# Ledger of designs, part 157: VH-VL binders against Large ribosomal subunit protein uL10m (mRpL10)

Target 1, 224 residues: Large ribosomal subunit protein uL10m (mRpL10), of Drosophila melanogaster (Fruit fly) (q9vpl3)
Amino acid sequence: RGKINIQRPKAPHYERARVVAVTQPKYPELPKAKSCFKTRAERTQQQQENPYNEIIAREVRNWLDHSRLVAFFHLSSITADDIFRVRVQLHKQNLHLKSYGSKIIEQAVKNTRYEAIVPLFHSNHCIVFSPDPEKTAALLRIVRRVPQMVLLGGIVEETMLSRNQLVAYAQMPGLHAVQAQLVQTLSQAPGHLIQQLQAHQNSFVQVLDVHAKNQMNEETPKST

## First folded at step 10 (VH-VL)

Design gb52 (from gb1 with heavy chain W103Y; framework fv_anetumab)
Fold by ESMFold2-Fast, scan of step 10:
Structure gb52 (fold): chain C 224 residues (1-224), chain A 119 residues (1-119), chain B 111 residues (1-111)
Amino acid sequence: as target 1 above (224 residues)
Amino acid sequence: QVELVQSGAEVKKPGESLKISCKGSGYSFTDYWIGWVRQAPGKGLEWMGQIYPGDSDTRYSPSFQGQVTISADKSISTAYLQWSSLKASDTAMYYCATSFYYYGEFDYWGQGTLVTVSS
Amino acid sequence: DIALTQPASVSGSPGQSITISCTGTSSDVGGYNYVSWYQQHPGKAPKLMIYDVSNRPSGVSNRFSGSKSGNTASLTISGLQAEDEADYYCSSYDSYSTPYVFGGGTKLTVL
């Protein structure tokens, strides 16, 4: 029915204001959904106010600036003993395994030519740094024994390379001119590189999923 | 071409000292472990120990700790296995072999050095 | 001291397949994918045939394959040839006592 708002109800026989105020149910003082909602400005301000993340982001940028080889890996569950053995073997080859949170990496590469790598770090990850690009072959040989570390791609001589391009680089002889030319030839625009790296990661996940499914469906005891 | 060349056969008496060698070529000597493997006559393979020439990190089997000394000279790409006092039970073929990994597979092997200890 | 258990001998005829087992514990074969297999002809140095359970070095025939189930690793040789007659040794990393351990060896006879 319409126009109820033009009717004025009769005043109550008695005023109950104080009784209503005292007996009114009290809810916990939990912030309401709209007061829990943080505006974009508030979220941006909170990100900028984390001094710890900025300090570590500068450390990451320093590693990127002083390393001629940077390799990105997806990291699956691995025991402390296993990762320790990997670190020791890498260290013998002047290769340094580091792990940083995705927000820290995003802050480190913000406003740099490497900003496109951020999507690689949405899941569990680690990075290997080295001042020696000739150690790429040694790196790949070491991680061959670590199925929990899946190569996604990397940076060699400040040039972004896909997984296949890094493998090709590792197979090159130690001639400086030939290696420099290969790096230039294999270089990719950041957008195309990230697309290729994500495709390889998704393909690997799909292969594992299919393999697991096939193993689960193995139940036929004999041919009919 | 990767090659490990070992020193020639030795015939010794009990109590004598001995140092045998293994020279590597065709690879980065300081980037690989060199292990020593013993094979007594008619017996199987037994790992004795290994050295990483790049930093001289040396590891021994518990059975051979204190019985032998493993060393390397990276300037001449040569690893050594040494006894201060030989015993008749040291009679065996001794192989050197390379491994890229700590306790990893041995991918290249020397030809072996036969050591005979008898009176 | 032999830590890993292999059969003393195995035999087969040309063209057949044979399998050699290598049994350890959870601290060696069962705990790690670092099993290797070596072939040794009389009077010769051992040759690496398989590494990391199932990988084959360059130059090794596809007739040689490796696998592992629990605490037992296996070397399978298909299409047996006279040249395969040799001693075969498995090896593994050992986290408990001896850091690197060999099996006792298996003599393969090609009939």
Scores: ipSAE 0.431, ipTM 0.719, lowest interface PAE 2.3, mean pLDDT 80

Design gb53 (from gb1 with heavy chain W103L; framework fv_anetumab)
Fold by ESMFold2-Fast, scan of step 10:
Structure gb53 (fold): chain C 224 residues (1-224), chain A 119 residues (1-119), chain B 111 residues (1-111)
Amino acid sequence: as target 1 above (224 residues)
Amino acid sequence: QVELVQSGAEVKKPGESLKISCKGSGYSFTDYWIGWVRQAPGKGLEWMGQIYPGDSDTRYSPSFQGQVTISADKSISTAYLQWSSLKASDTAMYYCATSFYYLGEFDYWGQGTLVTVSS
Amino acid sequence: DIALTQPASVSGSPGQSITISCTGTSSDVGGYNYVSWYQQHPGKAPKLMIYDVSNRPSGVSNRFSGSKSGNTASLTISGLQAEDEADYYCSSYDSYSTPYVFGGGTKLTVL
């Protein structure tokens, strides 16, 4: 029940202070290659952060936090006219194409679960954001026309997906709740769900092909 | 099943107004562009323009801008092509067609509406 | 009054292969991979056969193939059948004059 009242001297007896100093571990100086700390010069360079970069990094974090679909692309050289056409169609589908410097992206995802994406942005890149994960199929349909944009992977419902997993997700028709469940399944068992979907699609295609062939009739009666 | 059903054939006199329709079903009407393609008697296909029903963004061919109005009513999944004053040269078959892309292919087509304008 | 250049007519016999050309400029066919091909039977609406130069929609026979070299796109129909007799139109994006342009059309006759 009572409050704790501690009455201890801040400066312990000399004998005690000496014992503490003797028992305190001393570590040898590590070579620079094994040091996790930066030199004064390197630390000073890191402390010279551009305030503009932090403002834009906050914008990137805001996009990541409010988008249920994020897709990462490598971007080859593309004309202003071509990227404009892509942006028009993406925007119609509530898909927002953004380009940020690699340093800004690194700062935005630092100490987050998405830190693993940083290497994807070492070269020329762009990102597409959407609040609607059901637009993944629309996104892939649009970028199929843009050979300069190469899908690297993405985030759906806060789950990191590889390129192949994102493609598999796009091929799944379904309600929002079902899609969220499927994303979790894909991240845990790559390939299994895709194989099941391919089997169902192949069976359906085979049924349609047989039905179409059965309905073909080229014979006409001849008048005698 | 995606289907575009167009209004029936029309016979009009020069100077009359006309509005023809194209009703979409079996797909998300607001996620596809609807284009209008004209085919004059004995001639080829001409793109007139297209509309995105979700926001009514409309794009016209320079040859048809100011000559026709394209509109859509997303509540009834219907697109329209309208003339304020018909000319004899407007005699043609008019097709509506869907495109997922602004600059892409038309993957589904209506059956066509024949418009005949004669005095 | 702008159209991509196609031959007015092409003919072949059953089992043969034919090619229909579609020639534009660097602002349309030559500049982009947005070439499509449509088949139109008499009195019917056009049907999409090829998109993005060489891709087939579901349900289109693999006898139909597309290609492009420079400013000329080509539609090739192998193993010609009587049902292939129709008018064929190419189309492309055009960055210079119109956002979308059709070719003049080619009548295919199967004898």
Scores: ipSAE 0.397, ipTM 0.637, lowest interface PAE 2.2, mean pLDDT 79

Design gb54 (from gb1 with heavy chain W103H; framework fv_anetumab)
Fold by ESMFold2-Fast, scan of step 10:
Structure gb54 (fold): chain C 224 residues (1-224), chain A 119 residues (1-119), chain B 111 residues (1-111)
Amino acid sequence: as target 1 above (224 residues)
Amino acid sequence: QVELVQSGAEVKKPGESLKISCKGSGYSFTDYWIGWVRQAPGKGLEWMGQIYPGDSDTRYSPSFQGQVTISADKSISTAYLQWSSLKASDTAMYYCATSFYYHGEFDYWGQGTLVTVSS
Amino acid sequence: DIALTQPASVSGSPGQSITISCTGTSSDVGGYNYVSWYQQHPGKAPKLMIYDVSNRPSGVSNRFSGSKSGNTASLTISGLQAEDEADYYCSSYDSYSTPYVFGGGTKLTVL
């Protein structure tokens, strides 16, 4: 692709690294005098209202706004070593794997055009961001090797796509205009698409549970 | 059609320097790892290291770290393997091969470059 | 050094099936599904035959199949043909610092 996008804003993770370094506490605070102690409830409320949470939520909004490719995944149990290898390979392709708590995502997308994605994040999840939508094929190729990551759907050029639509998009020629036309053709109403993505997520969990139970039953008779 | 074309056979004396090449075509050179695999006469395959030309990230096998240098020139889609000072034990066939992944399969291979080091 | 154990040689007759084993440890072959098999004819470069334990690249005959049980991966060649006579190498992932370890190779003779 052209190197014309040299002036594109830095990926949000660079800005986040700076912000986290500045705002993250260096040392635990020492206990204060009893008259100055906050109750557990008051401390919990104070922590919930701290600026750090809003900074992370704003970072998520920046990722959504500055990424032309956003892919949503269900994430099954995976080792730290396995996810690290996935992160490195994704980073080589300018694909940025992020994991945020569901509450942070809800706060980030509340009152925005992205609010409809909130239901996708009620289970274990991760998100891949990229400024380059032509990396969709590379993303799917990498994730093919990671059975713990199950594609739920995504956003390409600000258009919500189901899993099958993303797969179809990845198989198209690299001509940008053709890909843009395909995205428009494959698009669905946001409510309908989100319901389909949630249904696929629930169906996958059910299939995974049935498979795990069937595999357990199958292996039991074979034990020596 | 993906193709890796390696430089021709070399005959060298111990202590001499050498740089061999591997030119890729038919694929996105900067999106694939390119690795070097050694095969001593009558022996098996040994992974030496690999480079990602897009950012020049280079990784070496512990057995070859410091013995060779791997580099790439993305403007001409060519990767290199070089020695500052050859030893007789460097006599081997050297293959370049591509992989989309840091680990896993090498899906395309060059024809090989035979390096003979003798006095 | 050779990290994975393969038999030095195997033999079969045309039309028969043979299996080549590749044995490692729980930290390589047993720990991951990143096992590949390569075919090498004398004087030629290796050719990828199997990747990710059992997947076959485009253009590779369906007579070639791969499997894994515990710390041992296997390459099976059915319906042996004279042109299958070659050296076969397995490879596996070991660690991030050593993403490739190869077997010692197996010479297949078709009698």
Scores: ipSAE 0.466, ipTM 0.739, lowest interface PAE 2.2, mean pLDDT 80

Design gb55 (from gb1 with heavy chain G104A; framework fv_anetumab)
Fold by ESMFold2-Fast, scan of step 10:
Formats: C-alpha cells, sequence, structure tokens
Structure gb55 (fold): chain C 224 residues (1-224), chain A 119 residues (1-119), chain B 111 residues (1-111)
C-alpha cells in the first residue's frame, strides 16, 4: 500500500441511500443484464411456447418440402465475414445456406417423414437446400474449401444418403446412374441409410474430439 | 484447353477513357469468377476486383472502388475493365485471371494488357 | 492494400534447395489454409505453382513444395534449375472485402 493516506470526507446522502436501497423490495431485482432465474425445464417450456418458433418451423418444413437436395453439416466457430462469403458462393449455384436452432428443427420435423434427422442437430449445425439435385457436385466443391463446415449426410430426391453416398452421387454422370444406385440401396434392410447417417455423425464427433485436442498454431479454436 | 485472351496494349493520355477486355474459352464462363490484377512497372501484384459473369455480381478492392468498373458479357464470354478518366498512375500491366471460388487461387491467367498513360 | 512479407531476393546454385518465406498475420496466413504461390518470368503472366498451402496443380514439378507454420508460409524449391529463375509471389485470403492479398515478391537468382 501507499504511504500517504488521503482521508475522503463521507457524504451523509450516500449512507442514507444505502439504507434505503437495502429496505426497498424492488432493489434485489437487479441486475437485469446477467439475471437468469429460469430452470432448464422452464426454459424448455418457454421455447416451446414461443410463437416465432412455429413461424420459423413452418419455414423449415417449406424448405424441406420444396428442396430436392438437402445437405446437413456440422458447423464449427465461424466469423460473420466467412459465413457471408460461403453464403454468397453457394447462392451462385442456387444453394441456400440456412441455420436454425435445434429445438426449431425438432419442432419442424416432429410427426413428419423427416423426424429421423433430429439426432444430427444435437450439436452446432447448418443446412443447405436446393431445388436442383444436379448441384450436389457444386455444393461439395464449395464446401470442401470451408473447414468449418463438415458434411454429415443429406436427402436427395426424398432419399436419405450418407456422406459417402452424397460424394458418390456428385460423381455420377447423370440421373440414370443415380436412379440405379438408389434402387440398389433401397433393396437393402429398412432404415439402413438412417443408421449410416447416425454412424457418420458419431464418426464426425470423434473427428471433432481429435481436432479439439489439436494444438497446431494454424488452427486457432475460437470455442474454449 | 482453358484460355484467357486479353486485348492489346494501349497508349492513352490523362483524362481519356479506356475499356480493356478478357475473353475466356475452354470452360463454363458463367460458373467461374474473373478477377483483375494490376502490376505497376517493377512492382508486385494488386487485386483490383472480380466479377461472377453468371449474375454480374462484382466486388472491388477498397483501393479501386470508384476508380474502375468491371463488367462482363456472357453471350461472348468476355469480361471488361474500364476507366472513365485515366491518370498517369494507372500505367501498369493488367491481368485477368479466373477462379471457381471467390476467395481461393487464380487457376488461369491472361497474357496481360499493358496500359501506358502519358502526356 | 495489405501486403504479406517476403524477402526481396534469394539465390541458389543448380541442384541446391532454397526456401522462400511469406509472413502475414493471424487474420490471413495464420487464420486460413488459403495460401497460394505464383511464379512469374520477366514479361510473362504469373503461373500458379501451389494452392491451399501445399497442393500442386497438374503439370507443376514435384520439386516445388509448400508448408505453413503459424503466420508464415514457405515455398521450397529442390533441385534448382536455371528455368526456376523468376519472381515468386505468395497470396492469402484476408477478408470478404480483400479476398486476395499478395506478398511483395521474391526474386530468385540461379547461378
Amino acid sequence: as target 1 above (224 residues)
Amino acid sequence: QVELVQSGAEVKKPGESLKISCKGSGYSFTDYWIGWVRQAPGKGLEWMGQIYPGDSDTRYSPSFQGQVTISADKSISTAYLQWSSLKASDTAMYYCATSFYYWAEFDYWGQGTLVTVSS
Amino acid sequence: DIALTQPASVSGSPGQSITISCTGTSSDVGGYNYVSWYQQHPGKAPKLMIYDVSNRPSGVSNRFSGSKSGNTASLTISGLQAEDEADYYCSSYDSYSTPYVFGGGTKLTVL
């Protein structure tokens, strides 16, 4: 501590203000900026009762119903500059990048044929939609240069495909080969493709765990 | 098979307008970005801007915004770089180059157009 | 216009190996794996030699290799030949408004 002690005169108003603040029931209701009194259950209920969630969920259902290509991605920390760059490039190819909260996705696909995709959205995610399945090759060409986006799987012509199947689809010379492969795939055990998508998600989680433990200087994890 | 062919050298006076061209062939012209890169005599490379011919979306370097106009005519697979009023400081070699990506490498380059602005 | 730092010149003898550095910041070279290298002979257009830090385009000799450590990317040329004498430029992504930033260039002399 300092050797010189400057005595500050006390203000009676300050002392009286403290007494008044302590005795007023309204005072304990601050701070508003950091206050959060809701339990997990109360937050879940509030989210389910949010009218805007239903509007957004309806939007998601419309995208799913009107898109012949839907691709699911895990999304790592990404800047506004970077996501805008990717969004613009994708839009050039009639590919529409959308990000929705996991609960909104769950609400959108509940009791629909798409309900099986819910487990894919337990982590940070984004979805690319297109009315044109021929754009799958362009999508993969763009996204391979975006390390923050990791392909999990997708839906092409209402058929669920794993990452490897989407890559194979992108390399096919035309719809004839694709339809032949889809027929072949559909002859396999029921639910096989859904299990493949879930297995891929688990494999990706393992890749993320390895990446999170990576201490390379060129990789600056922004999520800590 | 991919080729970018640029217009010939130009000699102009300060205040004159100029439009130089870059014609692409051997690839899907509307699916690739075409950028313009400037190189002043004895100096390094400077990105000026680029255009996506499929929808004419054009992006400029902050240093060249308002100084030049980039355009494209997809019917003849040709991109353009133009000045309304040239300055002596515009004397440089101008390259066009193409990339599938907005942000990645330039795969193929034109031979360059030398622009000399002197009184 | 943000420039990346390269040495002005580098020299080597035929058969030797040389390395050219390209130093940026954590927002460009350090933040992305979008580093490219271009070779330019006098009076000629630049030619892409390396992209994505270490990838070679078709037709580029395997004597050319790229790497990156932190904010510094490097181009290595092994088995130097007289035809390698040229200016070498690095480039990197920086931001949406400046998707291409270039180094000042390095003159390689072979003798």
Scores: ipSAE 0.688, ipTM 0.839, lowest interface PAE 1.1, mean pLDDT 81

Design gb56 (from gb1 with heavy chain G104S; framework fv_anetumab)
Fold by ESMFold2-Fast, scan of step 10:
Structure gb56 (fold): chain C 224 residues (1-224), chain A 119 residues (1-119), chain B 111 residues (1-111)
Amino acid sequence: as target 1 above (224 residues)
Amino acid sequence: QVELVQSGAEVKKPGESLKISCKGSGYSFTDYWIGWVRQAPGKGLEWMGQIYPGDSDTRYSPSFQGQVTISADKSISTAYLQWSSLKASDTAMYYCATSFYYWSEFDYWGQGTLVTVSS
Amino acid sequence: DIALTQPASVSGSPGQSITISCTGTSSDVGGYNYVSWYQQHPGKAPKLMIYDVSNRPSGVSNRFSGSKSGNTASLTISGLQAEDEADYYCSSYDSYSTPYVFGGGTKLTVL
């Protein structure tokens, strides 16, 4: 026997009153039944230009143009103190952690060779930029100690790399080894690389969903 | 292989200045933090501070801020700990240690420098 | 001087297991998984034995293990050997006053 649950501060004296309230017939008149309002809102968003979004998208394009290393991460819940600690260490290695909204990323990469990365940013995300591709090993060493940041993939010297390819690149310290890795990567079709990045993100999301269900309900994960 | 080599033992009088050294080899000196750890005779370990040689960013323990100066010379891969005016209470073993992370463990340690301050 | 709390001494016999505790607050041990353990023999520099609560560096015996519950981290040494006799120090990231703090140290005696 516990104390009163604060989620339900008062129990109704007459339970039949709850049944009547729950079965109120006016729910079909809510916005979900008025789908035309959703379509109108969508059209309004398409028609309205947001100058602030274009300014920020230009900033993102500037980072992409001046960075020879770009790494994409899924970002789980992280405290202000923890992210500050991570930013300090990254900055020591000339690595710059940035976070932008999905629509900003879409505007920034639209009509570029990197447009296909947009689906990677559907959930919480962050991007690390650096002018120095040799810092890939340092980046991976740093994020290995930050479980809230999960590597999805990246761009090194204008070449798109999956997570596994980026990890392999980081393990090649010599100039000839780096050149060999880039040649090997360029042998793959661009569509295949994008598919690998998207698959990795989807696998991570599934793991998070299973973990959340187990932790909240103490239930075994449902797998077909 | 990573190696930290510290300067030799020192015997000083109160009021004298002192600068001890820690030379790193076998790793990228400018990519790792170097910390200084004090151990008074028969006592435990005390973190004094640390420096990132790549940009000379230095962090001090509140107990040692203003009491010592930590510096580094990246051209010779050497970090320093210095006192402008020694006190008898500065008598201790001083260790340097290196870490890739400023928030975590020190994975390689110097052999230690014994500093004795007596009148 | 504020430090993480360790027992001053622990003892055990060869072949037994012992545990050394390290107690802090939510701003250090309790708030983060950045707890390390160091072994120090008389006249020698400390040696890293455990990092990130439970990870062992290359060359450290699997007889050494680490764990954490709330504000207390623990180092467990199984199958005690004579060479395990040493001082043991815990350390943690500290978000409140300094990025790094040590425990007071524990002397292990193998009887």
Scores: ipSAE 0.376, ipTM 0.701, lowest interface PAE 3.0, mean pLDDT 79

Design gb57 (from gb1 with heavy chain G104D; framework fv_anetumab)
Fold by ESMFold2-Fast, scan of step 10:
Structure gb57 (fold): chain C 224 residues (1-224), chain A 119 residues (1-119), chain B 111 residues (1-111)
Amino acid sequence: as target 1 above (224 residues)
Amino acid sequence: QVELVQSGAEVKKPGESLKISCKGSGYSFTDYWIGWVRQAPGKGLEWMGQIYPGDSDTRYSPSFQGQVTISADKSISTAYLQWSSLKASDTAMYYCATSFYYWDEFDYWGQGTLVTVSS
Amino acid sequence: DIALTQPASVSGSPGQSITISCTGTSSDVGGYNYVSWYQQHPGKAPKLMIYDVSNRPSGVSNRFSGSKSGNTASLTISGLQAEDEADYYCSSYDSYSTPYVFGGGTKLTVL
């Protein structure tokens, strides 16, 4: 028997192991004769309702339910070596970087309190989960050195926060009561918060446009 | 203000044991790596290893693996560098320095501990 | 460990610009943007001058700048001043065996 590596919450680890076990059968089943005459449309419908997607969606819900800190990022092109180093440093702070397809996330959060996050995932993205909300400051310090990861917003203690609200939370002392009051104060007016999260995606596009213009200017020699 | 305060200079004979210290203050001790950097007289800088005090994860340079032990005590925000048996070639200035990232720069440095090993 | 290659010495006059090179391989300087530069005055601990190839910590003069091309990183000091006379060390992440490798050091003399 080996020792279990407790680097993530047990429930998400267990569900992931179950998914791997279920979706990687050692030997394929022989097809049943009664299924051979189904129409192409009927086979396509059955393929679209892949049970694997439901299992992964359940895994995402477990991460959301068991994490007291969830941060959402836009992810630009990044090398395997760079993302590996980021994962190692995040892991030291009990922060877990995950990537899921947009359809899986939509399915996971549909009809839940988290449904408002779906628009954040229409482009390249990743999510950081942690059971410890006091690690928000460490998270922001780590991603400051990863320009490919742009913070969009997050969830702290089941409360949706904009990018600016997460930055404010990170600057608070480690007193749980004081931090809880800040989260409550910053998270007022849920409709306004959702608009702010969406506005940050638009601000990111504006930042990229400004960056592109600045790079174009830098390519031109500044001879005076 | 972030400070790393190292123990005083040491004069030892070959074969003796030694443990020098580096006390951190003004930052979250368990959230930063503390590394040890050696500088022999008139020579350049050599990274020896580093420790993450939060979980005691310790990484060594191949040149120093098995020659020294790096440790930390979270309760007093102090990191240590230890030799079981000193050699004359261990004569050097030893710096501790802190880094937030495992793979990147040292942003704050201690004042150094001079270790002299002679007969 | 084999250190990154730096010239043993460089010299310049006040007001001039000088450049110090730091040459490695594709497993360190060439492969990553994790190059740092340290300044060391006699009898003092090293001071971080540049990190991540070209970024300056707060309090470091804008006369100091960093760059990288292929396997060679460079530290450039413009408007050279007497106080810049020191030893300069580069460092890089090394994916082969250690997370840190230092250059051999360069003595800067201000004439």
Scores: ipSAE 0.139, ipTM 0.584, lowest interface PAE 3.8, mean pLDDT 79

Design gb58 (from gb1 with heavy chain G104N; framework fv_anetumab)
Fold by ESMFold2-Fast, scan of step 10:
Order: sequence, then structure tokens, then C-alpha cells
Structure gb58 (fold): chain C 224 residues (1-224), chain A 119 residues (1-119), chain B 111 residues (1-111)
Amino acid sequence: as target 1 above (224 residues)
Amino acid sequence: QVELVQSGAEVKKPGESLKISCKGSGYSFTDYWIGWVRQAPGKGLEWMGQIYPGDSDTRYSPSFQGQVTISADKSISTAYLQWSSLKASDTAMYYCATSFYYWNEFDYWGQGTLVTVSS
Amino acid sequence: DIALTQPASVSGSPGQSITISCTGTSSDVGGYNYVSWYQQHPGKAPKLMIYDVSNRPSGVSNRFSGSKSGNTASLTISGLQAEDEADYYCSSYDSYSTPYVFGGGTKLTVL
């Protein structure tokens, strides 16, 4: 309890804030069978994650829109020391290594020409961005010495390229005419490019699954 | 051809300052790391540190951190190793060497600079 | 920094083969394929002979070969020649703060 002095009128902006708070819609409670399994902490976490995810999705979209080179990698188990070493070397060449969750990537590329990349991110992954496509050769030279990073494919000048096409691009002269020729060549078979990117990831995942099962069988023999 | 040319031999007294140089040619000076490797008389090789001339990012061995300064001037494609106050234990041959990566082999080496510090 | 272990000396006759070992730990030689070998003649700068365990730079004789088993890397020189008489150093990646650690060196004597 306490005495509230309301004789003096409140400033308009404070009164408006109160009106907005009072007019906020109240939704009906979820059925009791469901509501009792959702803790207050879980509800708070869900609400905190939703705004954060949209902010990061916007960052991913900005990277895609402002990068003329984007490369996708599978990332095997790697130490903090190793990834930091690689990140520093990449940054020297204006190459920016980023990691994002698959749901964030899906949200960022939804309804864009890049939506087909989503399956590449169902396993452990990372992405390298650069405004300079001439850095593709430097990128591949750096990553050649990082066995934990396996190239899956990429985007050059807004055009999706398979792993083999990116390797070929890195070996080409960095001329405007060469870029024009690449675009012309790719326009002849657009559907096959996406299939190749997906096939590389699926083949790699299958190899890893077989290898992992063999390792597990050696370490922990099959037993009931 | 890639070439690293180092400054001439130096004879100094303890407490004196010194700056030795390593000039690179025949490659993109700002795209390679330049490392400094020390070899005391009759001893083996010791990595001291390295610099990336493109942005002057410099890394030192824990044994040499605070004892020397590594720098580079990309306008003249030259890297430097300097001491503010020499010690007799600094007597050694000093090599510069290049590496494209932070963590791999040194592809090319300078001819070495002999530094002798004696009272 | 902690040096990798090499024998102080090895010897052989012309035409023979010799092997120089370089022993580290699971966090350097054993943990990475970033082992290099350097040849140094008296009064000269080191020369890269082997990188990434077993690769030769252009211009290095195929008589020089490298290998690794566990925590030990090896440099093998076949068909020994008088010109091979030199000091040999191995190096390996260790950590971000010490990206190079060198072996103590091995003096190869021919004859």
C-alpha cells in the first residue's frame, strides 16, 4: 500500500505507453494438457531466440547480397586453436569464415534463388564470404592445408557452382571476359548444378557415416 | 625468382640498439608471412616470430616476446628485426624466411646476418 | 620452445641409404601432417627439402623422401653423395602461439 499523488497530469508520452500496454491482446490459454508441460523458463527462451534468429538471418542475407564469392564447407571436428589459425589466415585475404545454424540459413534464403543450398547445412558446416571473386584461388590454397574443411560448392557472381566448377574457376584468369563465359556456360544446364551440389554433400555424409560406424564397431564391439 | 637479401654483419657492444633488414623481391611481398629464425653459434634453429606485411600483424615466440621488435615497410618490400638493448647472448646468425601460410614450411630463406655482441 | 628430438649424428658411405628420425608428441608431429625438413651446409642458409611430411619442392632430388609413423617423422636419403654431407633439421606445427618448433639437428657425415 501507499499514497499515489495523481493530482498532477502525467506527460503525454507516459500516458500513451500505458494505453498501449493495456490494449495489448491477451491470447487464450493453451489446453491444460499442453500448458503444464511448458515451463516459464522455456517460454522465455523461445521468445528470446525468435528475435535473435531474425537478426542473424538478416546478417546472413547481407553477407550473401554483398559477397561476390561464397564457399560452403563441411567442417569435421576441429579445435579452437585450429579454427582460429585458419580464420586469421583467411581474413588476411579478405575471406570471412562464418558459422550459422541450419534453421537460420533456411530462414535467410527462403524465397530466394539460393534456397537450394539448405540441404548442404544439415551436417556440421561453415561458410566463407568475400566481396572479391579473384580470391577463390587463395581460398582453395589456404583450405588445401586444412583437412577438417571439405569444399562442397559455392556461389560466384550470384551463380551456384559445384566443387569441381569452383576448382576450375580458381584456375582461370581473373578477367571480365572469363566471367562472362562462365555465366554463359552455366546457363546451358541450370538444373544439373543444384543436383551436383546435393550429390556431393550426400556422398560425403555417406562416407562419414560408414567410417563412423566402422570406428564405433572397433571401439565398442556389438553387444546387447 | 623469389629472393630475400639481408643486411650485412654487425659487431656491437652490450646495451647498444640494432636494426637489421630483409628485402624481398620476385613475389607479392604483402601476401606472404616473413619469419625470423635465430641460430646461435654451433646451435640449432629457433623460430623468433613472423609478420604479415599486408597489415603488419606480428606474432612472436614466447621466448622472444618483449626482447625484439619485428616490423615491415611494404613500400620498399623490407622486413626488420630490432633490439633496443643488445645482450652478449644475442650473438647469433639471424635468417629471414618466407611462408604463404602462418603454420607451414618456409619456402625461401635470406643469406643470413651475423650479429656479434661482445664487450 | 620445446625442440623435437633428432639424433645428433648419423653417417653413411656413398651409395648407401640413411634415415634421420624426428620425434615429437601427439600434439605436434603426431597431431598434424605439417612436418618439414631443411638441409644446411656449413656457412649457408637452410634449404627446404621436404614439406607436409613427404612432399618435395621443385628442384629437390628424388633421393630425398619423407614419412611419418605416430609421433616420429623420418627423412630418408638414398644413394648417398658427398654433397649430402650437411646438418638436417625437422620442424613441425605445435600450436597457434608456437607455429614452428624445430628439431635439435642431425649432422650427416658421408664416409
Scores: ipSAE 0.516, ipTM 0.753, lowest interface PAE 1.8, mean pLDDT 80

